# VHH binders against q07589: the designs that were tried, part 3

Target 1, 356 residues: q07589
Amino acid sequence: MSRILVIGAGGVGVITALSLWLKKESDVSLVVRSDYDRVLKHGYTIESCDYGRLEGWRPHHIYSSVEDAASAADNQGYNYIVVTTKNIIDGPVNSRVSNIIRPVLEKNKELHGPQLTTHILLVQNGIDIEKEIWAEFPREQYRYTVLSGIQLIGSTKIGSGHISQVGQDHLSCGAFDPQDAAAIQAANDFVRMYSNEGQNFVEFDPRVRYSRWKKLLYNAAINTSTALVGLDVPRCLEFGVNKKSTEIEVFHPAMREIIAIAASEGIIIEEEFITMFTEITRKKVFKPSMCVDCEKGQLMELEVILGNPIRIAKRNGVATPTLSILYNLLVLVQAKLKERKGLLKFDEKTATLVDE

## First folded at step 10 (VHH)

Design i5
Fold by ESMFold2 at other seeds, look of step 13:
Structure i5 (fold): chain B 356 residues (1-356), chain A 118 residues (1-118)
Amino acid sequence: as target 1 above (356 residues)
Amino acid sequence: QLQLVESGGGLVQAGGSLRLSCTASGSTYAMGWFRQGPGKEREFVAVISGSGGKTYYVDSVKGRFTISRDNAKNTLYLQMNSLKSEDTAVYYCAARGYSEGWYSFDYWGKGTRVTVSS
């Protein structure tokens, strides 16, 4: 029975834990932070288009921290770590994915040495999100694989211990290294453990890098633009000059730059996706996730969505005038959010940032 | 291991044409061309899929350059027409190898020089 630790108890993480729990093939643990006491005492209330209404639900185990979850592994460790948190690489050091997962990797190594391979599934946005894991955990010292989860789901936390899932769960799961047989097997195994026949949709993704670059068309052009101005997609489109300038002068140029960057990495994305991503939310009055994060005063996934592609573009000699303007303005928005959260201090007497 | 050898560089007048070749020592997936002009950083030019069915060109060469490949010969081509002085550069062939994984181009040639004179 696979032992699975799900990290992050937002709408995605809770439904992930529920889907695994319902399959009855996994021992499911969930790390719950702010809601821990309430979920411990009362369980979750879940309204799910996939699974119906549940009251008082908990996975097999809940913990208030990853450190506690690692300590409680009962000398068996975890086969999978499923990371559903936002990836804020310019945020607090403790929020870095490598630091979040380290207690589990260390415990697995202590308990089993090379006998247990840890499968790390990143259900997070962006490009190159796996590189820090490879850099931080040398293969001579740790035994693990890194898997990609691309999630399309409409699930939100609507109150303490309360989850509303309105959009059916579609998960694409694959190996970041398509030549790693152990990772491919682990991804296929996860697809089987996550699949609830007739209730969700989950599939193996054989082209993870292509899929992530393709999704970046939307994220790097639309998610970012809406976050910058605080508007849903239809408003961004309708408020443009002649109701056209946003798509013609912002969205499409940004998407074409992403296509060029992907091409410079050997990944060719079809140009018809520019129109597809522009149109899929044109008539849907809702704010994309980065815009929502800004409204909640939360840090954005700015570096994995814009910073990383721009750095690739610089290395490969690809021009990014549209993406660079978006990025540099959003860096200011991110700094404003950090200042409000106390992660950044400006000394108004010297007009400089305070070190620390 | 996979080796890439470029050829076909040379001196050409502005407005002229030149064809570059790159022969791989074995099978490849996507292949591409990069270039580095005098005193400049290397820049991406064009890419072609493993099957040869999809291509992409940067705007500065689109309509003037054609990338193609002959998989039976393990050879990549760059047909360069309507050449301009800005096209003067060392041109590098790049390829994805079967065994190297999920990131950027794994294999690079040593380059072939193209000089465009007025």
Scores: ipSAE 0.611, ipTM 0.872, lowest interface PAE 2.1, mean pLDDT 91
Fold by ESMFold2, look of step 10:
Structure i5 (fold): chain B 356 residues (1-356), chain A 118 residues (1-118)
Amino acid sequence: as target 1 above (356 residues)
Amino acid sequence: QLQLVESGGGLVQAGGSLRLSCTASGSTYAMGWFRQGPGKEREFVAVISGSGGKTYYVDSVKGRFTISRDNAKNTLYLQMNSLKSEDTAVYYCAARGYSEGWYSFDYWGKGTRVTVSS
């Protein structure tokens, strides 16, 4: 039975653990931070469009930290690490994915050496998110694979130990390296362990890089723009000059720049997706996730959604006038959020940033 | 071990045409062309899918350049028409390798020089 550690106990992480637990093909552990004591004593209350109402539910194991979860694996380790946290590479250093997962990788290596391959599933937005893992864990020293999870689900934490899922879970899972047979097998195995026929939808994704670049059309153009201005998509479209300037001068140019960047990386995305993503939420009063994060005072996944593609564009000689303006303005929004959280200090006496 | 060798560069008058070729030592996935003008950064020009069924061109060459490939010969082409002085550059062939460099364009030729005189 596969031993799976789910890291992140927000709406996505808890439903991920529940889906795996219900299938009964895996031993499911969940890292629960702020809600740990509540969940330990009383379990979760879950209201799920997929799985109904559950009271007092727990996965097989819960831990208050990744370090504790790794220690508890004294003689077995974990086959899968499922990361459902937001990837804020410009945030606190201990929130970097490599630092979050390191205790498990080190413990697996200590216990099993090369006999246990650790499958790292990143259920996070953005592109190039796997590169930090490759850089921090050289293949000559660690045995692992990196898998991609592209999630469409409407699941949120609405209180301590309380999860509301109103949108059906749709997970696409695949290998970042399409030539890695072990990663492909692990992705297919995860699809099987996650699939609850009649209740969710999960599929193997044979073209992970294409899928992530395609999703980036929406995220880099619309998610970012709504976050910058604090408006839902219909308002962004209707408030534009002549009700057209937002899509013509912001959304479409940003999406075309993403298509050009992907092309410069050898990935060709069809131009009809520009229209598709513009229209999919035109009539739905809906704030995308980055807009919601900003509204809640939470840091944004800015670097993996905009920073990384712009750095690729710079290296490949692709012009990004629209994305660069969006990015540089959102860098200021992110700094404002960091200042409010005490992660950044500005000395008003000297008018300079305080170094720590 | 994939090797890429460009050919077909040269001197041409503005408004003229050139055809670049790039031979690969083995099979490839997506292939593309980049260029670096005098005193400028290298820039992306065009890409073609592994099957040859899909292409993309930057705006500055769209309608003037045609990328194509012959997979039986492991050869990539760039037909350049209506050449402008701005097209003067060293043109690099690039290919996306699978397991040895499955990210983007990991294999590069040494380039072929194109000079467009007015």
Scores: ipSAE 0.575, ipTM 0.860, lowest interface PAE 2.2, mean pLDDT 90
Fold by ESMFold2, look of step 11:
Structure i5 (fold): chain B 356 residues (1-356), chain A 118 residues (1-118)
Amino acid sequence: as target 1 above (356 residues)
Amino acid sequence: QLQLVESGGGLVQAGGSLRLSCTASGSTYAMGWFRQGPGKEREFVAVISGSGGKTYYVDSVKGRFTISRDNAKNTLYLQMNSLKSEDTAVYYCAARGYSEGWYSFDYWGKGTRVTVSS
């Protein structure tokens, strides 16, 4: 039976833990921070379109920190680490994925050496998110795989210990390295352990990088634009000049630039997806996640969605006029959010950043 | 281990044509062409899928350049028509080895020089 640690107890993380727990094929641990005392005493209240109403629910184990979860591993460790936190690589250093998962990797290594392979599943947006893991954990010293989770789910924490899921869970899981047989097997095993037939939808993704670049058309063009202006997609489209300028002058050019960048990395995305992603939410009054994060005063996944593609474009000599404008304006929005959170301090007397 | 050798560069008049070749020492997946003009940074030009069934070109060469490959010979081609002075550059062949995984273009040729005269 696999021992699984889910990190992040937002709407996504809690439903992830619940889905695994209901399948009864894994031992499920969840890291719960601010809600720990409430959940310890009363469990979760969950309203789920997939699973119905649950009261007083807990996974097999809960912990207030990753460090505590790692210490509690005793002589067993964890087979899977499932990271459901937002990937804010320009945020605090202790929020870096490599730092978050390190206690578990070190404990597994201490207990089992090379006999236990740790499967790290990144359920996070963006491109090149796996590179930090490979850079920080040399394969000579650590036994692990890196898996990709692309999730579409309408699940939100609406109060302490209270989760509302209004959109059916869809998860695509695959290996970042398609030559790593252990990673491919682990991804298929996770699909099996996560699948609750008739209630959620889970599939193996054989072409993880293609899938991530393809979905970046939406995220780099639409998620970003809506975040910049604070509007849902239908409003962005209807408010444009002649009801057309947003898609013709903003969305489509940004998506074409993503296609060019992916092509410069050897990944060819069909142009038909430009129209598909533009139309998929035209009539749905729905704010994408980056827009919602910005309005809630939360940091955006800016670097993995825009920064990383632009850095690839600069390396490969691909022009990105539309993406660069979006990125540089959103860098300012991100700085404003950081200042409000105390992560950035501006000295108004000298008109300079503190620490110069 | 994989070696890429370009050929076919030379001097050509504006409006003329050249065909570049790149022979790989082994099997490849996606292959592409990059170029570096005098005093400029290297820039992407075109890519072709491993099977040869899909291609992409930057706008500045679309309609003038054709990328193709012969997998039986492990050879990549770039047919360049209607050449302009701005096409003057060293052209580099690039390839992925045997995997589309987390690798970018990992293998590069030494380049072949193309000069387009007035």
Scores: ipSAE 0.604, ipTM 0.872, lowest interface PAE 2.2, mean pLDDT 90
Fold by ESMFold2 at other seeds, look of step 11:
Structure i5 (fold): chain B 356 residues (1-356), chain A 118 residues (1-118)
Amino acid sequence: as target 1 above (356 residues)
Amino acid sequence: QLQLVESGGGLVQAGGSLRLSCTASGSTYAMGWFRQGPGKEREFVAVISGSGGKTYYVDSVKGRFTISRDNAKNTLYLQMNSLKSEDTAVYYCAARGYSEGWYSFDYWGKGTRVTVSS
């Protein structure tokens, strides 16, 4: 039975753990930080469009930290690490994915050496998110694969230990390295372990980089714009000049720039997706995830969604006037959020940033 | 180790045409053209899919340049029409290889110089 550690107990992480648990083919552990005591005592209350109402639900194991989860694996270790946390590269060092997963990789290596390959599944937004893992964990020293999870789900933590899933779960899972046979097998195995017939949609993704660049059309243009202004998509569209300027002057130009950047990396995204991503939320009155995170005072996935594409554009000589203004304004919003969280200090007497 | 060799550069009058070629030493997937003008940084120009069925061009060359490939000859082409002085650059051929698992342009030619004079 595969041992699976899910890291992150937001709406996505809890439904991920539930989906795996319902299949009864894996031993499911979940790292639960702020809600740990509530979930330990009462379990989760889950209202799911896919799975119905559950009360008092727990996965097979819960832990208050990744270190505790790694220690509790005894001499068996974990086959999969599923990372569902936000990827905040410019945030605290301990929030970096490499640091989050390190305790499990070190424990697996200590106990099993080359006999256990650790499958790291990144269920996170953005492009080039796997590069940190390759850089931090040399393949000469660690036995692992890196898998991509692109998830479309409307699942939210609405209270301590309380999850509401109103959007059906669609997961595409594949290998970042499509020539890595072990990774391909692990991705296919995960699809089987996650699939609940008739209740969710799960598929193997043979072209994960293409899929991630395609999703960036939405994330880099719409998710970012709504976060900047604090509006849902329908309001952004209806409030525009002549009900057209947001679409024509902001969303579409930003998406065209993403297509150009992907093309400069050899990945051709079909132009029809510009219209598709604009239209799928035109009539849905809710705020996208980045907008919600910003309004909750949480740091945004700014660098993996906008920073990384812009750095690629600079390297490849691709013009990004729309993305650049969005990015630079959101850098200011991110700094404001960091200041409120105590991660930045501004000295008002000198009008300068303090380097501590 | 994949090798890319460009040819076809030269001096041409503004408004004229020029055809660049790039021969690969083996099979490739997506291929593209980049250019670096005098005193400028390298910039992306155009890309074509491995099958040849999909293309993308930057706006500054769209309608004037045509990218194509002949997979039987492992050769990439760039037909450049209505040339302008700002098209003066060293043109680089680039190709994607799957051998290392990275999905970006990993292989580059040494470039061919195009000079557009008035």
Scores: ipSAE 0.589, ipTM 0.865, lowest interface PAE 2.1, mean pLDDT 91

## First folded at step 11 (VHH)

Design j1
Fold by ESMFold2, look of step 13:
Structure j1 (fold): chain B 356 residues (1-356), chain A 117 residues (1-117)
Amino acid sequence: as target 1 above (356 residues)
Amino acid sequence: QLQLVESGGGLVQAGGSLRLSCTASGSTYAMGWFRQGPGKEREFVAVISGSGGKTYYVDSVKGRFTISRDNAKNTLYLQMNSLKSEDTAVYYCAARGYSEGWSFDYWGKGTRVTVSS
């Protein structure tokens, strides 16, 4: 029976743990930080379009930290680490995925050496998110695979220990390295352990890089633009000059630039997806995730969604006039959020940063 | 370990045509062309899928350049028509190896194209 540690107890992480728990094929642990005492005492209240209402629910184990979860492994270790946190690489050092997962990898290595392969499933937005893991954990020292989870779900924490899922869960899971047989097997095993027939939708993704670049059309053009202005997509479209300028002068050019960048990396994305992403969101009166993060005063996944593609474009000689403007303005929004959180300090007497 | 060798560069007058070739020492996934003009950074030009069924071109060459491949010969082509002075560059062949899958990891040494007025 696989031992699975889910890191992150937001709407996505709790439903992930619930889906695994309901299948009854894995031992499910969840790291719960701020809500730990409440969930320990009362469990979760969950309202799910996939699973109905649950009261007082817990996975098999809960922990207040990743280090506590690693210590509790009882020398068996974890087969899977499922990371559902936001990836804020320009934030505090503790926001880096490598630092989040390190206690488990070190414990698995200490107890089992090469006998236990740790499957790291990144359920996070963006591109090049696996590269940090490869850089920080040399294969001569650690035994692991890196898996991609592309998530479409509408699940939110609406209070301490309270989860509301109003959008059905669709998970596409695959190996970042398409030639790694162990990773491919682990991804297929996870699909089986996560799938609850008739309730959620789970599939193996044989083309992880293609899928992530395709999703980036939405994330780099629409998610970013809505975050910049604090509007849902229909308002962005209707408020544009002649109800056309947002689509024609912002969304479509940004998406065309992403397609060019992906092409410069050998990934060919069909231009029909430009229209598709615009049309499926045109009538949906809701704020995309980056817009919501900004409104909550939380840092955005700016670097993995927009910074990384722009850096690739610079290396490959691809023009990004639209993406560069969006990025540079959102860097200012991110700095404003950091200042509010005490992560930046501006000295108004000198007109300079104090800690930068 | 994969080797790429470009050929077919030369001097051509504006409005003229030229065909570049790139022979790979083994099978590849996607292949592409990049170019570096005098005093400029290298820039992406065009890409073709491993099967040859899908292509992409940057706007500056769309309609004038055609990328193609012959997998039986492990050869990539770039047919360049209606050449302009701004097309003057060293053209590099690039390929993705079958075991990496992340980026263009293999590069040729380039072939020079000069477009005169």
Scores: ipSAE 0.617, ipTM 0.878, lowest interface PAE 2.0, mean pLDDT 91
Fold by ESMFold2 at other seeds, look of step 11:
Structure j1 (fold): chain B 356 residues (1-356), chain A 117 residues (1-117)
Amino acid sequence: as target 1 above (356 residues)
Amino acid sequence: QLQLVESGGGLVQAGGSLRLSCTASGSTYAMGWFRQGPGKEREFVAVISGSGGKTYYVDSVKGRFTISRDNAKNTLYLQMNSLKSEDTAVYYCAARGYSEGWSFDYWGKGTRVTVSS
C-alpha cells in the first residue's frame, strides 16, 4: 500500500487527500500548518460537489510540518510526496519546493537508501517547475521521479478546517521525463489511486510539457491580467474599449507570444486554444487564482507563470512585448505584496530599497 | 548521439531565394531553424512537427520562408524567398531527439547566409 504525503492544506490539498482517502488504496498523510490544532480536535468540515458533505473528517495522519511528517515514528517513509503549495520562486528560501520536500527525501534515503524511489508529484502552476528539483537533488545521490499534476478544481478554504469545493476535480497526471519508465508507471499508479469513478475525472498525461504550455495560454494572459486590475474575466472583457480591446490587444497577443515561445522549444500549440481559453470563463463571474491570491495579500506564482516563459523567450530570441509589459507591472505588484509581508523594505527618507 | 549537418548557405542578392537543408543522423521529433545575425543573439525562426503536419513561423519570415521535412531522408528544409538584408545570419538546425515533449537538445554547426544589395 502506497504511503502518500500531501503537502499544502488549502482547498486543493485537502480535496486531494480526501480523494486518495476515499479510494482506500493508499495511506494518506497531510501536512496541516496553521489549522493543525483545529483539525486534530474536530477534523475538517467539507462541502464538495464531488463527494458531498463531510464533518469531522481526517486523513489517516496529519502533521503540523513537513519535518514532523518526515520524522514520524514509522520506519516506512513515503512513496509519494504531493506538493500542492504555491510555487513562489522569488519568495522566501524556505518556501522553495526543494526546501519543502528535502526533509522527506533525506528521511527516505536514511531509511531505505536506494531501495525506495520517492515519487514527487508537483500539483502547481507554471512551466519549468521541475528544474529546481533536478538541480537540487542530483540523481546519483537520490532515488526519485518528478511527476506533473495539472489540476482544474474550484476548491477553497473558507474557514479554519472548512473547505468548499464548488468546481469538479479534473486531474491530469504524467511524467516530466517521458523517457523515465519508473515515472510513467508511478503516474499511472497515482491516477488509479486518485480516481473515484463517477465523482472525479483523472487521466494519465503522456505529454506533460505540451499540457503545461497549453495551460499557460490562460495563465499567462488572463490569470495575470485579472490579478493586475483586480477584476473577474467577464468584467475584463466587458469593460474593454468597445467590449473588444482586452481580448484583441491584451489576451490574444499574450497568448500568441506563449505559442511562439512554446514553438521555440519545439512544442506546437494549436491556435484554436486562443479562442477556447478566451471563452471558457467569459460568462462565469469569478476571479482566477492569481487575482484571488493578490487580493488575499499572498505572493503570486509570477515567476513560474510569466518569468520562466520570458527567460526562455530571451534565450531563444522570441519577442514578447505584451508578456513583458504584464510581467514588469506584476513585478511591481509582487514587490508591493512583499513589502506588506515584511520581505522587502523601502526607506522612505532615501527613496531606496534597504539591503539592495 | 544525434548529429545535424546544415547545407545550402551562400551569397544571394536581395529579393532572391535560397534553400537550406539539414540532414539528421537518425529520426527526430520536432525540428526547427534558428539564426544569428552579425552582432546579434541567436533567434528562433521556424519549427515543424515530427510528422511534418504542423508548422510555426516568426512574424518576420511568414509568407517568405517555408519549413518542410522529408522523414525518409531525415532531412529538414528551409525555403527562403524574397530575401532581405535583415535575413543575413548563420542559420542553425535544431532537433529534439527520440523523445516527445523535450526542448531542442541537438544543434548543427550552422550554415552562413549573406544577403547583399
Scores: ipSAE 0.593, ipTM 0.868, lowest interface PAE 2.2, mean pLDDT 91

## First folded at step 13 (VHH)

Design m4
Fold by ESMFold2, look of step 14:
Structure m4 (fold): chain B 356 residues (1-356), chain A 116 residues (1-116)
Amino acid sequence: as target 1 above (356 residues)
Amino acid sequence: QLQLVESGGGLVQAGGSLRLSCTASGSTYAMGWFRQGPGKEREFVAVISGSGGKTYYVDSVKGRFTISRDNAKNTLYLQMNSLKSEDTAVYYCAARGYEGWSFDYWGKGTRVTVSS
């Protein structure tokens, strides 16, 4: 039976653990940090459009840290590490994905060497998110695969130990390397372990790079714009000049730039998706995830959503006037969030940063 | 290793036409054209899918350039019409193979000079 460690106990991570637990095909562990004591004593309260209302729920195991989870697996290690944390490359070093997963990878390697392949599933937004893992863990020294999870779910933590899921659980899972047979098999196995027929939608994704670039149309144009201004999509559209300027001058140009960048990497995304992503939340009065993160004072996934595509564009000679303005303004918003968190310090006497 | 050889460059007057070819030593997935003007960095121009069924062009060439491929001959083409002085560049063909996750294979380029 597969031993699965889910890292991240936000709305996505808790529902991920729940879905795996309901299938009864895996041993499910969850890392719960700030809510650990409350969840240990009382379990989760979950209000789910897919799974119903649960009270007092816990997965098979909970831990207060990844380090504790790694040491506690009775020297068996974990078959899967499922990362549902936000990928904030420019954030604190200890919150980087490679540092988060390292204790488990090291423990698996020490216990099993090449006999246990660790399957690392990144349920995170953005493109090129797998490259940090490949760079930090040379394939000569570590046995692992890197899998992609594209989650289309509306699930949030609304209080300590309280999860509200109002958007259906929809997971697409595939291998970042489409020529890695072990990764393909692991992704298909995960789809089976995650699938709860009649309650969620889960599929194998044979074209992970295409799917991530396609989702980036929404994330790089809309998720970012709403975060910048603190508005839901309907308000962004209605408040525009003549109720048109936001989609004509911001959303569509940003999406066209993403299509151009993907094309410069050999990935052709159909223009019809510009309209599709503009329309799917036009009438839905709720704020996308990056907007919510910003309002909660949390750092944004800025680099994996905008920074990485802009770096590719620069390298490939693709113009990104709209994305560049969005990115540079959001860099300032991110710096403001970092300053409030004590991660940046500005010396007002010299008008300079002191911690950079 | 996949090899790409461009041909068809030359001198042409503004408003004229030119057809570039790129022969690959084997089968490829997506193929594309990039160009590098004098004193400038290389920039993306156009891409075509492995099957040839889908294409993309940057706005500056859309409607003037046509990318195509003949998979039986492992050959990529760029038909360039209504040429402008700003189209002057060395044109590079690029290919994406299953071994690479980006355009890993590049030709040495063919020079196009547009004068008026």
Scores: ipSAE 0.625, ipTM 0.883, lowest interface PAE 2.0, mean pLDDT 92
Fold by ESMFold2 at other seeds, look of step 14:
Structure m4 (fold): chain B 356 residues (1-356), chain A 116 residues (1-116)
Amino acid sequence: as target 1 above (356 residues)
Amino acid sequence: QLQLVESGGGLVQAGGSLRLSCTASGSTYAMGWFRQGPGKEREFVAVISGSGGKTYYVDSVKGRFTISRDNAKNTLYLQMNSLKSEDTAVYYCAARGYEGWSFDYWGKGTRVTVSS
């Protein structure tokens, strides 16, 4: 039975653990930081459009830290590490994915050497998110694969130990390295272990990079724009000049730039997706996730959604006038969020940042 | 390693046409053209899928350039029509050896000069 550690106990992480637990084909551990004591004592209360109401629910194991989870897995190790945290590469160093997963990789290596391959599933937005892991963990020293999880789910933590899922879980899981047979098998195995017939939708993704670049059309153009202005998509469209300028002069140009960047990497995304992503949200009075994160005072996945594609564009000689303006304004929004959280300090006497 | 050899560059008058070729030493996935003009950084021009069924062009060349490939010959083409002085550059062929990775294989380039 596969031993799976889910890291991140927000709405996504808890439903991920629940879906795995319900299938009864894996041993499910969850890292629960701020809610640990409450969940230990009372379990989760979950209101799920997929699974109904659950009270007092726990996965097979819960831990207050990744370090504790790694220590508790002595003699066994974990087959999968499922990372569901937001990937804030410009955030605190201890929140970087490589640092989050390191205790498990080191423990697996110490106990099992090359006998245990660790499958790292990144359920996170953006592109090039796997590259930090490749850079930080040399393949001659560590036995692992990196898997991609592209998830569409409407699940949020609405209180300590209380999860509300109002949007059905859709997960696409695949290998970042399409030539790695072990990674492909691990992704297919995860699809099987995650699939609850009639309740969720999960599929193997044979073209992870294509899928991530395609999703970036929405994330880099719409998610970012709504976060910048604090408006849902219909308002962004209706408030535009002549009710057209947001679509024609912001959303579509940003999406065209993403298509050009992907093309410069050899990934051709169909132009029809520009209209498709614009139209599916036109009548939905609903704020996208980055807008919600910003309004809740949470840091945004800015670098993996905008920074990384812009850096690729610079390397490949692709112009990004729209994306660059969005990015630079959102860098200011991110700094404002960091200041409010105490992660940046501005000295008003000198009009400069305080070094950290 | 996969080898890419460009040919077909030369001097041409503005408004003229030129056809570039790039022969690969083996089969490839997506292939593309990049160019580097005088005093400029290398920039992306066009890409074609491994099957040849899908293409993409930057706006500055759309309608004037046509990318194509002949997989039986492992050859990539760029038909360049209505050439402008700003098209003057060294043109590089690029390829992916397998799906899912960036362009890892590059030719040495072929020079195109468009005179007014």
Scores: ipSAE 0.612, ipTM 0.881, lowest interface PAE 2.1, mean pLDDT 91

